# VH-VL binders against Small ribosomal subunit protein uS7c (rps7): the designs that were tried, part 17

Target 1, 178 residues: Small ribosomal subunit protein uS7c (rps7), of Euglena longa (Euglenophycean alga) (Astasia longa) (p14760)
Amino acid sequence: MSTRKLQKRKILPNDSIYNSLLVSQTINKILSKGKKNIARYIFYKSMQNIEKIKNENPLDIFKKAVDNATPSIELRTQKRKKGQISKISIKTKLERRNKIALKFIINSAKKRSEKNIIQKLQGEILDAYNNTGAAVQKKEEIEKSKSPVNNNKKFISKNKKSKNKKQKKRLKRKKNIY
Short names: E, the ipSAE of ESMFold2; O, the ipSAE of OpenDDE; V2, 0.75 times the mean of E and O plus 0.25 times the DockQ between their complexes.

## First folded at step 5 (VH-VL)

Design t4 (framework fv_benmelstobart)
Fold by ESMFold2-Fast, scan of step 5:
Structure t4 (fold): chain C 178 residues (1-178), chain A 121 residues (1-121), chain B 107 residues (1-107)
Amino acid sequence: as target 1 above (178 residues)
Amino acid sequence: QITLKESGPTLVKPTQTLTLTCTVSGFSLSNYGVHWIRQPPGKALEWLGVIFSNDEKDYNAAFMSRLTITKDNSKNQVVLTMNNMDPVDTATYYCARDTYSGDYEDAFDIWGQGTLVTVSS
Amino acid sequence: DIQMTQSPSSLSASVGDRVTITCKASQDISNYVAWYQQKPGKAPKLLIYDASNLETGVPDRFSGSGYGTDFTFTISSLQPEDIATYFCQQYDNYPYTFGQGTKLEIK
């Protein structure tokens, strides 16, 4: 019988430009299929465009947009004994509710009418920052769906995402003939 | 409010070293890369090199043997040094911001006004 | 090095005209193309990035398209203030390279 090795849980690192865990989580939610760094590119370009429009720190604008889209509760589907399906209101950790807000912002951005994903994302973030737009509307619908009888059960979630390797040396794009 | 501004000598003699400074405002050099581009009178733009937020550098191979780019984040300055100047190096020199210093590089969204450097005896 | 070839080198058009400029890369550069506007004595201004994305604050009469080696820049309805030289640029590979420019003049 041996002693098992103890290992720390892997935690998503802060992004390299804004040093923000929220930014790293957002980039991960933008990524669907394709190249790993495309999501970073999309997000950072959106932030730069916001900086130019507002002439303010884009991270502060983004944080407020997320706050405005963050619901106070999470809705869950529950099956009752007689086969009825109902939705119940549950209080969850702020980090989990912020994750829901990020999903609202990204999914709402994808449905916007602008021609490219970068402009769609910047537009949705600015709308949410001003407490308007589809992401905030989704949050308000959750708020309206709040049950007067609440069964508070808090879920504790841990980030088990892989730890990114520290520094990845960037590949030079220079071409050599052999 | 976001600006880049080139400064340095406007006249250099053949064989001399050119030193140009790009002073930035409204953003941090810890977050953005800065490129140097030049344009001879009446000709196309020519990319010289870049320094990224993490101090990594890349240079156009045509100039690499005589070109150095450095920066001082605390002074908000990027410096281009080019040795052995020749009359064909007469051009307007620009510094410009690159929006992302990671694996994907980007277009130049903010440019300095440019500084004309004339190389003649 | 990747060569960027623009066509035409110059053109004259009337206010309200649709203007099209093309740019051809000597090898596949995906969508890593930008278009710039440069007025005499001024620095270039970014109009389009990633081949088709409109830069913030740029009028929507400007557009771009293309992928791989063939790229197009369009002004849907030419305005007097659009008189300038336009450049394409690739940023797929070092060294970054620019087209020779297209000088646009009003008739």
Scores: ipSAE 0.000, ipTM 0.446, lowest interface PAE 19.0, mean pLDDT 79

## First folded at step 8 (VH-VL; framework fv_recaticimab)

Design u1 (from s2 with heavy chain S55Y K59N; at its last look DockQ between E and O 0.02; V2 from the best seeds 0.00; counts 0 for: pae E 13.7 > 2, placed apart)
Fold by ESMFold2, look of step 8:
Structure u1 (fold): chain C 178 residues (1-178), chain A 124 residues (1-124), chain B 112 residues (1-112)
Amino acid sequence: as target 1 above (178 residues)
Amino acid sequence: QVQLVQSGAEVKKPGASVKVSCKASGYTFTDYYMHWVRQAPGQGLEWMGYINPDYGGTNYHQNFKDRVTMTRDTSISTAYMELSRLRSDDTAVYYCARDSEYAWIYDEGAFDIWGQGTTVTVSS
Amino acid sequence: DIVMSQSPSSLSASVGDRVTITCKSSQSLLYSSDNKNYLAWYQQKPGKSPKLLIYWASTRESGVPDRFSGSGSGTDFTLTISSLQPEDFATYYCQQYYDTPTFGQGTKLEIK
């Protein structure tokens, strides 16, 4: 079993318009690293268009879309050290959950038939907000195949030893699903 | 002090629905999956599904997937199980049970805390 | 689903007896990466909810008397009550949580 060092998490600043970590994470996923200005333009223009269509706060619409595309079953890639009980913070747990949903929304948007990426993204966000669309379909498919009971067969380890025994050292993981 | 308290017994006609509540106390409700298990008279235990109370995500056994709905209200630490289109073989005691492992680390455990059970009788 | 078979279905015994209940699974419950067997034992008295006795095949839940012990690995598991007490007359269930949870059919332990 290999041990994995604790990796210092990058502190991603909130975006400048909505002051939202979720928005910053979304912008980072739209395009390759180094194209952030274009990714910001795409996202903010999609949000402006959504606001005009729905006459509602577009950040609230986006948050609901992300929630609808978030699978209820979270995938673990790190094992807690035996003999030390800790809680992953709600913020860390939400960040991992959101990353899966953001991947579904952005990848599904890219496959849409609309003329440009701005309209593709706004269309997928609106569909996910209505609990429809390809991103929500992917979320539903993953929930069926990756239930906690079935998950044991697809991953190397996700359990801790009992309270009175040391955990095994970490195993080299077979693959990441994010 | 850690306990699960379920709603009272129900008598239903075939075709109706039943909604059983399970109120948690003495622990952080959103930290643990909640399972539902039923027991027909003179029979063993049958797992129905679970809910993650934090996010509301559910997983249902195939035998119940088209008739069961599991929900929760985190403001009052209460889980719900609703079974629709009842038939006589749904007559059973319905239990909520807490998973012994923290949900937010995605560990799987045994069922360490059980509700007292809710008797549901379906008769014509 | 993983099938859990218990033996015997019922058992008559006297206070002070040693009792053994067997549980077999249709596939291994041992997860090689953590070397744990995903098996639990429950006790259920008439009119009451199940009570967890043993998890991870052999680990006793807090507050469970040491006369209860679990053993076995893979597909074959045993619950042992070393010196039967009056309060131990109940139905006992094994349960796997390796995959979709399933229970054995139960073993009813009665007064001889």
Scores: ipSAE 0.000, ipTM 0.461, lowest interface PAE 13.7, mean pLDDT 79
Fold by OpenDDE, look of step 8:
Structure u1 (fold): chain C 178 residues (1-178), chain A 124 residues (1-124), chain B 112 residues (1-112)
Amino acid sequence: as target 1 above (178 residues)
Amino acid sequence: QVQLVQSGAEVKKPGASVKVSCKASGYTFTDYYMHWVRQAPGQGLEWMGYINPDYGGTNYHQNFKDRVTMTRDTSISTAYMELSRLRSDDTAVYYCARDSEYAWIYDEGAFDIWGQGTTVTVSS
Amino acid sequence: DIVMSQSPSSLSASVGDRVTITCKSSQSLLYSSDNKNYLAWYQQKPGKSPKLLIYWASTRESGVPDRFSGSGSGTDFTLTISSLQPEDFATYYCQQYYDTPTFGQGTKLEIK
């Protein structure tokens, strides 16, 4: 039984400028083809511009923008028997929901009409800060799709039964070796 | 020194294809859009399209969309423009030109560096 | 596509003359977000590649003599040569890069 070495979750360090994990996560999300310096430049330049425009702490603005784009639930696709695909709403940790928000902001920024990626990102962040823009709209769409919570009880019960069955089989195998 | 060096003159028959090369030096090839512009004899400049050398994304003018293919080899900092189904009216000097703006930050800018041009003659 | 119209198509002048070439765009080239005009001017000599002279409507490219200047905003732009030199006889083109790049038809500057 190859003990899959639990790959130590590389703890992402805080960024060096704002000392923020959120910023580091954002930069990594912007990152394309391993060009981390470019992603940093894009983000920090956008933040600098925001600071100039708002005359406020750009990190606070960014946090508010992310908060506004953060959904309360996550939609997951569940494959049912016979090829049927259903969407289920699940409550996930805030960290996961923040990652979704960042995805919304970055993807929405890329689709904007501004002339460069810095201005696109800046624009989307500011819109999100104002509780507007495509990222916030995506959040709202997810929240409107709230299927009644009642179906989550059945999924937890099946996973417990499967774990118990595997444990019982392991115990039976150990008894037959002695 | 930043420069673009293009391949030599070509003579083609109607219906044939031509592939022009543009080798960049003196700068990071993948950082700037590479544009292609042609000029028919005694005529003005006509933009054909550009390629982002970093990932190979292209944008072609509608007039050439079905006949032009722009590619690049990053290992040798060379851009290529292939024009197929050549016609007599495709006779022109073809230029590669570097965009002045960083491809990963800005959209299209002015063309600050030009190749020397490649004469393509299409004759029966 | 944005249409660029230059005037005149040809011009004869003497050394030392002040020369003005105009370019008009079918739509505004001023981008509101950065307050820049997405217009360039090029010089082309016979048998040579175009050379960038001016970008952002009024910024001179490095190495371009001071006698060349660009002005204008929105839809109307001007290239001015304050005192024409012998080496300035060439064809000049305006270009917009606000959208898909397009060039003016060119202005041929000839010796009178």
Scores: ipSAE 0.032, ipTM 0.631, lowest interface PAE 5.8, mean pLDDT 86
ESMFold2 (binder alone), look of step 8: mean pLDDT 93; pTM 0.954

Design u2 (from s2 with heavy chain E108S, light chain L29V K36Y; at its last look DockQ between E and O 0.02; V2 from the best seeds 0.00; counts 0 for: pae E 10.6 > 2, placed apart)
Fold by ESMFold2, look of step 8:
Structure u2 (fold): chain C 178 residues (1-178), chain A 124 residues (1-124), chain B 112 residues (1-112)
Amino acid sequence: as target 1 above (178 residues)
Amino acid sequence: QVQLVQSGAEVKKPGASVKVSCKASGYTFTDYYMHWVRQAPGQGLEWMGYINPDSGGTKYHQNFKDRVTMTRDTSISTAYMELSRLRSDDTAVYYCARDSEYAWIYDSGAFDIWGQGTTVTVSS
Amino acid sequence: DIVMSQSPSSLSASVGDRVTITCKSSQSVLYSSDNYNYLAWYQQKPGKSPKLLIYWASTRESGVPDRFSGSGSGTDFTLTISSLQPEDFATYYCQQYYDTPTFGQGTKLEIK
């Protein structure tokens, strides 16, 4: 019995270079629909540059960058608005966490001052890998300001680690999921 | 800086319509629902409805359902509320307010950013 | 709609006083699935828009002084303002968003 094909669904295929779903999701988020070839070029070139800089597996660097930009908050199990009360699946929870981190990385990269979008993306990924940069700062701002329990010790600790908080623009497509 | 800037004050006759605009800046307009809330002189706050700027989907309070239309223009990050068949008791300050919900992950149930308000006066 | 009842409707107090405002909902605003009370408090000064103070019944919004505190769960909620400052004289509203948003009728806090 194979679990891989038990349910026919339109699933985003893994990317062709790293064989990674995370990479495919990232490429889909970089540019608007219809610009996929340009988005692939941007991402793969950024990864190649990261490999040259770090002499490490760039996929491992990217995964850690995404983890560092992922908010450590409890995910809701039911939608509260629009009358829908269905529970979400475990798979949906994991995919939602990835989308948040990817949105932070991509939006923060676009605001960087480097020469071109490839250098902007690689710089943001490297900063997030080092647990710094605007994407990680946005993650920390959300963790601090939206804690269900106002823990002054956690707040003070996050404040000492973080750069100044700043509101950031977000990707256009994030609210398609309810 | 995140802000909501509304159109200027309006004076209307009974039976007319008014369309109030609310321009968002400093954040991604389509990531957050936009609510409209009004306040008659010397009275409390009254929720009118919301719009999802991404989809254009709306929900209206039953008291306004047959007279209110909420729309948006995502190209200029602007929400609109139009109230038709105005009566004297529609004289109020009309606010747009941003919903705190973000990507279904964060939801405080509160309105964290408010416009400055638009005074609509309905007089014969 | 969930009815939100505030008390008192108005009160007078002096700078330095401790003030308590209550808000009761006609049904629970606690979501059992995530254990949050969807109850907020706003401050409004004349000619100004409302300002968010407290959400989830007891969590302060960023930049709100710690003299403001919220408490309660389910149907009974309290906003407490310790050691009043001159800028705290305003009207205060509670709001629920468990279902269709509704506001309390307001509590006007005046200088004595």
Scores: ipSAE 0.005, ipTM 0.539, lowest interface PAE 10.6, mean pLDDT 80
Fold by OpenDDE, look of step 8:
Structure u2 (fold): chain C 178 residues (1-178), chain A 124 residues (1-124), chain B 112 residues (1-112)
Amino acid sequence: as target 1 above (178 residues)
Amino acid sequence: QVQLVQSGAEVKKPGASVKVSCKASGYTFTDYYMHWVRQAPGQGLEWMGYINPDSGGTKYHQNFKDRVTMTRDTSISTAYMELSRLRSDDTAVYYCARDSEYAWIYDSGAFDIWGQGTTVTVSS
Amino acid sequence: DIVMSQSPSSLSASVGDRVTITCKSSQSVLYSSDNYNYLAWYQQKPGKSPKLLIYWASTRESGVPDRFSGSGSGTDFTLTISSLQPEDFATYYCQQYYDTPTFGQGTKLEIK
């Protein structure tokens, strides 16, 4: 029974250029097939282009873009009794909401009509900075959702408790084998 | 203000070595490649090589590969170019120039900032 | 190495003239992945360091007057001065930085 070592959640370090966790998170989202250098190149080149175009700090522009694309709520699918699926709105931590925003920006960028991924990403960031573009639209769609607000802190805690209980059961089973 | 300040004029004999310095200010020294370009009297511009100030990695033009050494001191934001086995045709103005692209970008850029130049005269 | 060829080698013009300098590369300096031309133009006055004028073939460096413009793509490039000013008499160089950087031989712009 391969004891899947609980992969210690590696704390993602800040990026080396902008000293930003947000940038590191973005690069990781761009990352495909382990090609981290390419992801870095794409992001940093886009930022450099933005800096040249706007003649402003590209990190500030990027932060504003992310803020503009950050939804105030997260929509989650909840399985109800009898197999019914409903969407619920949950207030999540800003960090989680920022990750969603990054997903919106990157996915929207990929769908743009520009010729290369650098220009696509650059374009989407600039549009988001101006409170326009597909990423911002996705945010607005989420915020306009009429999904019921589930304030039940208990639902988030039950899933954590279930995972912890499963982990404790796994640890107990391992202790009983030795 | 972003600027590159080079060392003063040098007069050398054939067979000697010369080391030119280039001090950067007004920007993060390690963020940009530093190029060296020379210009013989009445001639055009000749690229000699570059250094990545962060890693110390270098690339030299083939014409200089065996005679040129580029180094840096990050503590004082200074790049150095040493040319050995000097000959008369090495008489030129030597420039340091900043690459406009960040060093962590995998491509080169135009040279946006130049030093004032260092005149090196090789005479018997 | 990519060879850069400028034309003409020298040019005489008067103040107010439209001046055009051409640069040809031995191979394309257009990068297909980012669709940028890795070409720059420099101005050099006697006894002074080169000054960047244009990069990415057509983008003016900050502080460069509007009368300077760059055009072209692939292997053929042009620097244009729309109305020559007295301070524009200098030597101009094209440069590619697609691969190992190389310069054109220069074009000396003199007063007629």
Scores: ipSAE 0.019, ipTM 0.623, lowest interface PAE 5.8, mean pLDDT 86
ESMFold2 (binder alone), look of step 8: mean pLDDT 94; pTM 0.953

Design u3 (from s2 with heavy chain G57D K59Y E101T E108S; at its last look DockQ between E and O 0.02; V2 from the best seeds 0.00; counts 0 for: pae E 9.5 > 2, placed apart)
Fold by OpenDDE, look of step 8:
Structure u3 (fold): chain C 178 residues (1-178), chain A 124 residues (1-124), chain B 112 residues (1-112)
Amino acid sequence: as target 1 above (178 residues)
Amino acid sequence: QVQLVQSGAEVKKPGASVKVSCKASGYTFTDYYMHWVRQAPGQGLEWMGYINPDSGDTYYHQNFKDRVTMTRDTSISTAYMELSRLRSDDTAVYYCARDSTYAWIYDSGAFDIWGQGTTVTVSS
Amino acid sequence: DIVMSQSPSSLSASVGDRVTITCKSSQSLLYSSDNKNYLAWYQQKPGKSPKLLIYWASTRESGVPDRFSGSGSGTDFTLTISSLQPEDFATYYCQQYYDTPTFGQGTKLEIK
């Protein structure tokens, strides 16, 4: 039984220019085909353009944009008996919600009509900064779909029990090999 | 060998359209933006626009936006530039040029490979 | 659009001469994130396509002779030919690609 060493979650370092974890996370989301340098170029160029346009700190603008696109809840798909799919609202950590916001911003940017990805990203960030755009709209849609809080406690408890049961089974299998 | 081969010389009347082709070889056609540049007789270089061969996305200079159409056929690694409503001042050599940057950067770089040029003459 | 201004428009020189062509941009071509100047130099001979000589303001394209060099940063750039050869008589263009591409008006280098 190959003891898959729990790969230590590589802590993502802050970016070198803005010293921001959020920026590093964004660059990783932009990353396509493993070319990190290109993703950096796209992001930093967009930020540079934003700085020129607003004559303000582009990092502050970006943070506000992300905040505006950050949902207060996460929607999870629950498979019910007989193939019925229901969406459940779960309160998640801010870090996870920020990642969702970044996904909204990047995906929305790609759908914009500007000539290149730099301008698309720039445009979406600025719209989000102004509490407009498709990313913010997606956030609002999630927040409108709030299911009653009482059903969420039951779902979280079942998932914890399932994880604990899998962990106990793994531990029992290890004890029987020695 | 990396090369761009353009279609032959064209003679057109005012008001007509011309479509110039540019066939790429020696590299992955969809990996690099294709630019179009023209040069009137005895004049400098004028940038017209570019196409992303992968996505088909285009950007045209404002001077040509209403008259130029850039397209591509990825199956034969060929880019096309069509200019409509031709005027006498459209008489020029038209070049396709490869951007040295990868298409997925979605930005412009230096033009490292050029076609041989296509002479378009517009005369009454 | 970024305006590129070359100087001189024309130049006469002899074989063996040191030749300098300048290019000025209406705004800085230095990108702070990568510390690169988005400027290229091209050579064009009569009846031929332009040929890339220099990119990133100072990087020589493969196959370009060592006598060609690019220098400068920000808004002021220079192409230098250290010792002019007979095959170097041509028109030279600078280009910026920091934004939408634009060319200088060209410099015609003629034999004296």
Scores: ipSAE 0.028, ipTM 0.602, lowest interface PAE 4.6, mean pLDDT 85
Fold by ESMFold2, look of step 8:
Structure u3 (fold): chain C 178 residues (1-178), chain A 124 residues (1-124), chain B 112 residues (1-112)
Amino acid sequence: as target 1 above (178 residues)
Amino acid sequence: QVQLVQSGAEVKKPGASVKVSCKASGYTFTDYYMHWVRQAPGQGLEWMGYINPDSGDTYYHQNFKDRVTMTRDTSISTAYMELSRLRSDDTAVYYCARDSTYAWIYDSGAFDIWGQGTTVTVSS
Amino acid sequence: DIVMSQSPSSLSASVGDRVTITCKSSQSLLYSSDNKNYLAWYQQKPGKSPKLLIYWASTRESGVPDRFSGSGSGTDFTLTISSLQPEDFATYYCQQYYDTPTFGQGTKLEIK
């Protein structure tokens, strides 16, 4: 059964505390298979600590942190096999954006200098909430000019600026004539 | 800052093997695919294959499939390319090159960072 | 493999000239889902590693001077140097990364 990852995916239930699929996905990424109770403790304790620090709804803080770490690009999750590029639907690409942000937050947290994983995770979530920290930095690196979505956004904004200049020039000319 | 540093020049006899190392620094080694490209004296660039440093998955060009092995050691951020059963026409500069696209995106990119090259000379 | 053909094989020009190098692929490099051409241009000076200049056919890599530009789509691509400088003496390669990467044979640019 060496190909177990090719098996049909199971539906992941929402977490029991926040009733959130995002939280369930986060808990699954914190630790290896079989340590789910420890991963839940780590995440929920981090959220409790965040609530005490910010005195705000910690789920809203976490959602904002994930949003800030979510790249605004079209992601292609294709593995290179025999030199061919595998195609993935646009809906699949959009659904994977938050999963990428979770990977950035968790991996960045592990690299932090705090004394335990709970403090590392809470620190990274708070930094991402403030649009700072290593997870947001990784998101920004992906959004740079090497990404297709980033380049498309830059082209569109340049076109809008040119159109606005033309409109203002015509208004000034009309006033001078009359 | 971001760099790839390769092992030193090698002189080999026909039939031997060579293993070239490529140490990454200044970035997360497992976030980017690593390619190997060679250049024979006075010739153009020839792509040999790649490795995903996170998974260890490889893909080799058909011209090298039977003789090349690409590996890595993530603990020291180092990729390796081993070419066996060397022939005189394997004399070339061998480069490692980073794919500019994050491996999690699994898309192809241009090669934005290159090692300094390793000269391998195969002589009788 | 996708075959890449560059022309000319070599050329020489004066400082300040506009230089163009063309690259043709044996199949389209345009991926319809993202509207990107999977083509790059590299500069290689003697004794040095290649340096990325242009990717996605027309996007300049960070730190590359504005005088370098790329254009084209599908199978026909052009690298343009708008005001040739003495430091632009090098060999230039196009490379496709639509599929298994392949390079053009190179264009040696000599400055008069």
Scores: ipSAE 0.007, ipTM 0.557, lowest interface PAE 9.5, mean pLDDT 81
ESMFold2 (binder alone), look of step 8: mean pLDDT 94; pTM 0.957

